# Ledger of designs, part 3: VHH binders against 1-(5-phosphoribosyl)-5-[(5-phosphoribosylamino)methylideneamino] imidazole-4-carboxamide isomerase 1 (hisA1)

Target 1, 247 residues: 1-(5-phosphoribosyl)-5-[(5-phosphoribosylamino)methylideneamino] imidazole-4-carboxamide isomerase 1 (hisA1), of Ruegeria sp. (q1ght0)
Amino acid sequence: MMIYPTMELLDGRCVTLDKGNLDAPMIWHVDPVETAKGFAEAGAEWMHLTDFNALQGDSSNQDLVEELIRTAGLPIQLGGGIRSREQAEFWIEKGVGRVVIGTMAAYDPAAVAELAKYYPDQVVLAVDVWQGQVMTEGWRKSGAWTPEAFVKAFGNAPFAGILVTDIDSDMSDLDAQLGLISGLAEQAHSPVIASGVVRSKDDISRLKYLPNISGALVGRALFNKTITLEEAMETAQPNPEPVAEFL

## First folded at step 15 (VHH; from r3 with M60K)

Design s4
Fold by OpenDDE, fold request of step 16:
Structure s4 (fold): chain B 247 residues (1-247), chain A 119 residues (1-119)
Amino acid sequence: as target 1 above (247 residues)
Amino acid sequence: EVQLVESGGGLVQPGGSLTLSCAASGFTVSSNYLAWYRQAPGKKRELVAGITHGGSTVYKDSVRGRFTISRDNAKNSVYLQMNSLRAEDTAVYYCVTYTQEGEKTFDYWGQGTLVTVSS
């Protein structure tokens, strides 16, 4: 399983939000560019970047995101506020590795499927789930989609991945979260990336045994030093299959 | 004690220029994120420009190309060069920094400096 070290930006700072609450962000005293370079140095193959300004229609972080794309030393999976083909293409042209699309996909699945076809392996479908419903607009609006119906609607669209976020991640029921992600993964035709479920090494250990899970985002746990990126990646490695000794 | 003191505000005509200064004490500007925020009457406080300790900058779209945030490490100060000022830029401008203790964030604000753009 691949670990996606995750950085979230608000007003040019690395932050973590509690349940998407922009009014009280946890601000990490780190440099965003240096942090990203650190991910690359640690051996991460991808990093996930969320722009919370862009999610709100604010392009204040644009220059910083462009700098990150140019200088981080690893491909970036970028989410936040990409709600049109033009916006997606803008970032693709800037050299972003992948664009994450959520809200647009809920409102216009056909357009997003077409985008995925035009840019194979560069579009990630975001599936943000709260109480059995797909959420849109920064988790502010409940959509008409169940996660299952939403994923199914895209058929064999060539997504680079499906990013499943359980918004109830603060809930003590890890098993329920894993069940949700696993269930969607079984129906998906694209690699599934788990978001919002990794708080410790143990979570990674449990997640890596789930079928059809290709990766997991690790954010807060890196910044609060609960786990190092190296530890996370090591933990995510598949266990060696027991070699049957032939008698 | 962390302290930020803004200066340089005043009355300026449209198209004019101002340079705001923020003198920092109690911390090193090169080791911290600093930003300029502004608040116009009846509007929410908003980010104008920020600079990371690594030197990366962020700008509000409406000020990009007109405003420049910079720092002088020797003077332990941050600046906002404002060119081509517009009436819409009228606001109280604040210098801000943040500190972290565990999983708690503390913000420090200056007293603010008033910028009035009027003919």
Scores: ipSAE 0.877, ipTM 0.950, lowest interface PAE 0.5, mean pLDDT 93
Fold by ESMFold2, fold request of step 16:
Structure s4 (fold): chain B 247 residues (1-247), chain A 119 residues (1-119)
Amino acid sequence: as target 1 above (247 residues)
Amino acid sequence: EVQLVESGGGLVQPGGSLTLSCAASGFTVSSNYLAWYRQAPGKKRELVAGITHGGSTVYKDSVRGRFTISRDNAKNSVYLQMNSLRAEDTAVYYCVTYTQEGEKTFDYWGQGTLVTVSS
């Protein structure tokens, strides 16, 4: 299972939001560029980057995101405010490894399916869930979709991944979170990446047990130092399958 | 004790320039994120420009190319050079930084300096 060290930006700062609440972010005392380089140095194969300003139509982080793409030393999966083919192509041309698309996919699934076909391995579908509904516009508006119907609407579109985020979660309802993610992974034709469920290495172990989960985002737990990135990646490693031994 | 003191505000004509200064004490500007925010009457406080520990910068779109944030580590100060000023730039400008204790954020704001852009 692949670990995606995850960085979230607001006003040029690394942040963590409680259930998407922009009014009181936790602001981490770290430099974004140095932090991303640290992910590469630790051996991560990808990082995930969310631009919370862009989710609100605010381009304040654009130069910083471009700098991260050029200098972090690993491929970046970028989400936040990518709501048209032109915006997706802008970031792909800047060298982002993947674009993460949610709102556009909810309003125009056919266009996003076509984008995924044209840019193989570069388009990730975002499925952001609150109270059984797919959320759009930066988690501010409930859409018309259940998560299951949303994923089904794309049929065999060749997404690089399907990123499932449980916006409305807490520790006491982990079984419901894992049920949602596992159910979507069973019906999906693309790899499923879990978001919002890793708070410690024990959560990584539990996700590894679930079938068809290809990766997990790890953000807060890295920044509050509950787990190191090296520990997260080691815990996520697949166990070698037993091989017959002959005497 | 973290303290931020802004200066340099005033009345300026459209198209004019001002330099805002933020003198910091109780922490080192080179080890911190610093930003300028502004608040116009009847509006929410908004980011104008920010500078990271490593020197990366962010700008509100409407000021990019007109405003420049910079710092002087020897003077422990942060500046906002404001060129080509417009009436909509009229606001109280605040210097801000943040500290962290565990998983709790503490924000520190200066008193603000008024910039008025009018004929």
Scores: ipSAE 0.761, ipTM 0.912, lowest interface PAE 1.0, mean pLDDT 89
Fold by OpenDDE, fold request of step 16:
Structure s4 (fold): chain B 247 residues (1-247), chain A 119 residues (1-119)
Amino acid sequence: as target 1 above (247 residues)
Amino acid sequence: EVQLVESGGGLVQPGGSLTLSCAASGFTVSSNYLAWYRQAPGKKRELVAGITHGGSTVYKDSVRGRFTISRDNAKNSVYLQMNSLRAEDTAVYYCVTYTQEGEKTFDYWGQGTLVTVSS
């Protein structure tokens, strides 16, 4: 399983939000660019980047994101406020590895499917789930979609991945979260990336045994030093299958 | 004790220029994120420009190309050069930095300096 070290930006700072609350962000005293470079140095193959300003229609972080794309030393999976083909193409042209699309996919699935066809390795479908429904607009609006129906609606669209976030992750029911993600993964035709479920090494250990999970985002746990990126990556390595001793 | 003291505000005509200064004490500007925020009457406080300790900058779209945030490490100060000022730039401008203690963050704000752009 691949580990996606995750950075979230607000006003040029690395932050973590409690339940998506933008009013009281936890601000980490780190340099975003240095942190990203650190991810690359640690051997990460990808990093996930969320722009919380862009999510709100604010492009204040644009220059910083461009700098990160150029200087981080690893490809970036970028989420936050990409709600049009033009916006997606803008970042693709800037050299971003992948763009994450959520809200637009809920409102115009056909357009997003087409976008994925044009950029088969660069579009990630975001599936944010709250109480069994796909959420849109920064988790502010409940959609008419169940996660299963939503994923199914895209058929064989060539997404680079499907990013599944259980918004209820703050709830102590890890098993329920894993069940949701695993269930979606079974139906998906694209690699599934788990979001919001990793708080410790143990969580990674549990995730790596789930079928059809290609990766997991690790954010807060890196910044609060609960786990190092190296440890996370090591933990995510598949265990050798017991060699059946053929008598 | 962390302290930020802004200066340089005043009345300026549209198209004019101002340079705001923020003198920092109690921490090193080169090791910290600093930003300029502004608040206009009846509006929410908003980011104008920020600079990371690594030197990366962020700008509000409406000020990009007109405003420049910079640091002087020797003076332990941060600046905001404002060119081509517009009426909509009228606001109280604040310098801000953050500190971290465990999983708690603290913001420190200056007293603010008033910028008025009017003909």
Scores: ipSAE 0.874, ipTM 0.949, lowest interface PAE 0.5, mean pLDDT 93
Fold by ESMFold2, look of step 15:
Order: structure tokens, then sequence, then C-alpha cells
Structure s4 (fold): chain B 247 residues (1-247), chain A 119 residues (1-119)
């Protein structure tokens, strides 16, 4: 299972938002560029990057995101504010490895399916769930879709991945989060990446035993030092079925 | 204790220039994120420019190319060079930094300096 160290930007700062609350971010006292280089140095194969300014139509982070693409030393999966083919192509031409698309996919599934076909292995579908509904506009609006119907609407479109976030659940409801993600993974025709469910090493262990989960985002737990990136990646590595000591 | 003291605001005609200064104490500007935010009457505070711990910069789109944020480590100060000023740049400008203790963020704001752009 692949670990995606995850960075979220607001006003040039690495942040964590509780349920998308832009007004009260947790701001981590780290440099974004040096942090991303650290992900590469630790051996991560990909990183995930979310631009919260771009989700609001604000391009304040653009120069920083371009710098990250040039200098981090690993491929970047970029989300936030990508609402047209032109915007997706802009970032692809800047060298981003994948674009993550949610809002556009909810409003125009056919256009996003076409984009995934045109840019193989470069388009990730974002499925952000609040109270059983797909959320759009950076988690500010409930969409017209249940998560199951949303994923089904794309049929066999060749996404590089389907990124599933359950933003409604709290820490005491982890089993419900895993149930949602596992259920979508069973019906999906593309690899599923879990988001918002890794709080510790134990959560990674649980995820790797679920079928059809290809990866997990790890953000807050890296920044608050609950787990190191090396530990996360080691824990995520495949292992054989438990073997009885006496056979 | 963290302190931020802004200066350099004033009245200027459209097209003019000002340099805002932010003198910092209680921390070093080279090891911290600093930003300029502004607030016009009746509006929410908004980012104008920021400089990261490593020196990378971010800018509000409407000021990109007109404003420049910079640091002077010898004076422990941060500056905002504002060129080609417009009436819509009229606001109180604040120097801002943040500290962290565990998973708690503490923001520190200067008292602000008023920039008025009018004929």
Amino acid sequence: as target 1 above (247 residues)
Amino acid sequence: EVQLVESGGGLVQPGGSLTLSCAASGFTVSSNYLAWYRQAPGKKRELVAGITHGGSTVYKDSVRGRFTISRDNAKNSVYLQMNSLRAEDTAVYYCVTYTQEGEKTFDYWGQGTLVTVSS
C-alpha cells in the first residue's frame, strides 16, 4: 500500500483544517519547501498537495506550488481549485504528476471522464463525503450525489485513483470511516486512496488488510509527530498472511 | 514575548509608493513565517503577502508585481514595498506571525499602520 505524505497550504503555510474550517487553521511551524524535500529524502514515492487558497479562487500560493513542483524531488498529486480542462492542463504542463478533481467532476462528470482518458494516469477523482453526500466547493456545498452514485456515474473512466475523504466522521467513528471507504473500494473500477483516516500506525495496519485500498494520505499525524513517514511506509508494506507456529 | 511594530503608513496619491516596515522582537524573522494582512473598512482581513521560513513568497493576486515582501536579518525586520498604489489598496496593514505549542497556534498581530490612497 502506498503512503502519500500530505501537505495542505493556506496563505503560504502548512496547515491542518478541522472539517474544512478555513477560519481557524492549525498552522505548523515548518517550511513547505523543506518539508516536501524531507518527504523525498525519506523515500516517499508520491506526495499529495492541497491548495486551500485555490479552492477559494485565490491564486496566492501559485508561485509556491510551482516551486514545490520544481524542487521537492518527488511527484506531486495536486488538488484545489482545478475546475476546468485549462486549469488541469496548466498544472500538467508545469510538471505536476497528477491533478485531483472534485467539484468539476460533480458538475460535469462527462468532461472529467474525457479528461481522464486524454491524460492517462494523471487524473484523480476526489470524493469528499459529508453526512452521506458528496461535497463540493471545498466542502462548502452538498452536491446532488451519494458517494456510491457519484463513483458509478464514471463507469470505467481510467482514473489514476479515487481519493475518498469522509469529512463528517470524528476520531471516535473510525470504523464508520473505514466502512465507507471499503464499500466504495469494492465497487470502484480504479484504485482507491483513503484520506482522513490515518491517525496512527494502527490505522495504517487496518487499511492494508482491506481489499482494493491502494494507498493512504498521511498529513496531520506526520506534522504532529504521532508517526514518522518512515514508520508509516514500513507499516504499509505488504506482509504475508499470519502463519500458525504449529502446522 | 513576541512583538511586532509596523510603521511607514500614510497618505499617498494614486500611482505612488510606500514602504511599510515591521520591526520584530522575541523571535528572529529568518526562522519564522511573516505576512502582511490588510483590512479595509467593512471588509474581512485578507492576505497581502507572506514570506515562509525558507524565504519563499506568496502574494494576493491583485498586488502581485506591484508589492514586494522582504526580510532584513540584520535589523530583524520585514518590509512591504508598495508601488503603483490604487484607491482599493486603502486599508490598515498588519504585520502577522504565528507560534506553535503542540497542536495550538498562537497568532501575533501588530497594531497596524494606515495606508490611504486618494487624490
Scores: ipSAE 0.774, ipTM 0.915, lowest interface PAE 0.9, mean pLDDT 89
Fold by ESMFold2, fold request of step 16:
Structure s4 (fold): chain B 247 residues (1-247), chain A 119 residues (1-119)
Amino acid sequence: as target 1 above (247 residues)
Amino acid sequence: EVQLVESGGGLVQPGGSLTLSCAASGFTVSSNYLAWYRQAPGKKRELVAGITHGGSTVYKDSVRGRFTISRDNAKNSVYLQMNSLRAEDTAVYYCVTYTQEGEKTFDYWGQGTLVTVSS
C-alpha cells in the first residue's frame, strides 16, 4: 500500500483544517519546500498537495506550488481549484504528476471522463463525502450525488486513482469509514486511495488489509509527529502470509 | 514578547510608490513566516503578500508584479515595496506572523499603517 505524505497550503503555510474550516487553521511552523524535500529524502514515491487558496478561487499560492513541483524531488498529485480542462492542462504543463478533480467532475462528468482518457495516468477523481453525499466547492456545497452513483457515472474512465475523503469522520466511526471506502473500492475500476482516516500507525495497519485499497494519505499525523513518514511506509508494506503454528 | 510595528504608510497618487516596513522583536524574521494583510473600509481582511521560512513568496493576484515582500535579517525587519499603486490598494496594512505551541497556533498582528491612494 502506498503512503502519500500530504501537504495542505493556505496563504503560503502548511496547515491542517478542522473539518475543512478555513477560518481557524492549525498552522505548522515548517517551510513548505523543505518539508516536501524531506518527503523525498525519506523515500516517498509520491506526495499529495492541496491548495486551499485555489479551492476558494484565490491564486496566491500559484508560484509556491510551481516551486514545489520543480524542487520537491518527487511527483506531486495536486488538488484544489482545478475546475476546467484549461486549469488541469496548466498544471500538467508545469510538470505536476497528477491533477485531482472533484467539483468539475460532479458538475460535468463527461468532460472529466474525456480528460482522464486524454491524459492517461494523470487524473485522480476526488470523492469527498459528508453524510452520504458528495461534497463540492471545497467541502462548502453538498452535491446531488451519492458516492456510489458518482463513481458509477464514470464507467471505465481511466483515472490514475479515486481519492476518497471522509469529511465527517470521528474516532467512534472508523468501521463506517472503512465500510464506505471498501464498498467504493469493490465497484471502482481504478485504484482507490483513502484520505482522512489515518491518525496513527494502527489505522495504516487496518487499511492495508482492505481489498483494493492502493494507498493512503497521511497529513496531520506527520505534522503533529504522531508517526514518522518512515514508520508509515514501513507499516504499509505487505506482510508475508504467516503460517499458523500450534504449541 | 512578540511584537510587530508597521511604518511607512501615507498618501500617494495613483501610479506612485511606497515602502512599508515592519520591525520585529521577540523572534527572528529569518526563522519565521511573515505576511502583509490589508483591510479596506467595509471589506474583509485579505492576504497581500507572504514570505516563508525558506524565502519563497506568495502574492494576492491583483498585486503580483507590483508589490515585493522582502526581509532584512540584520535589521530584523520585513518590507513591502508597493509600485504602480491604484485606488483599490487603499487600506490599512498589517504585518503578521504566527507561532506554534504543540497543536495550537498563535497569531501576532501589528497595529497597522494606513495607505491612501488618491488623486
Scores: ipSAE 0.805, ipTM 0.925, lowest interface PAE 0.8, mean pLDDT 89

Design s4
Fold by OpenDDE, look of step 15:
Structure s4 (fold): chain B 247 residues (1-247), chain A 119 residues (1-119)
Amino acid sequence: as target 1 above (247 residues)
Amino acid sequence: EVQLVESGGGLVQPGGSLTLSCAASGFTVSSNYLAWYRQAPGKKRELVAGITHGGSTVYKDSVRGRFTISRDNAKNSVYLQMNSLRAEDTAVYYCVTYTQEGEKTFDYWGQGTLVTVSS
């Protein structure tokens, strides 16, 4: 399983939001660019980047995101406020590795499927789930989609991945969250990336045994030093299958 | 004790220029994130420009190309050069930083300086 070290930006700062609350972000006293470089140095293959300003229609972080793309030393999976083909293409042209699309996909699945076909392996479908419904508009609106129906609507669109976030992840029921992600993974035709479920090494250990889970985002746990990126990646490695010594 | 003291605000005509200064004490500007926020009457406080520890900059879209944030480590100060000022730039401008103690983050705000752009 691949670990995606995750950085979230608000007003040029590294932050973590509690339940998506933009009014009370936890701010981490780190340099965003240096942190990203650190991820690359640690051996991460990808990093996940969320722009919370962009989610609000604010391009304040644009220069910083462009700098990160140029200097981080690893490809970036970028989410936040990408709601049109033009916006997606803008970032792809800037050299971003992948763009994450959520809200647009809920409103115009066909357009997003076409985008994925045009840019194979560069579009990630975001599936944000709250109480069995796909959420849109930064988790402000309950959609008309069940997660299953939503994923099914895209058929065999060549997504780089499907990013599944259980918004209820702040709740103590890890098993329920894993069940949701695992269930969607069984129906998915693209690699599934788990979001919002990793708080400790134990969570990674549980995730790595789930079938069809290709990766997991690790954010807060890195910044609060609950786990190092090296530890996370090591923990995510598959256990060597015992080679049955045939006597 | 962390302190931020803004200066340089005033009345300016549209198209004019102004430089805001923020004198910092109790911490080193080169080791911290610094930003300028502004609040106009009846509007929400908003980011104008920020500079990270590493020197990366962020700008509000409406001020990009007109405003420049910079810092002087020797003077332990941050500046906002504002060119081509517009009426919509009228606001109280605040210098802001934050510190982290354990898992807690504390924001520090200056008293603000008023910028009025009017003909």
Scores: ipSAE 0.875, ipTM 0.948, lowest interface PAE 0.5, mean pLDDT 93

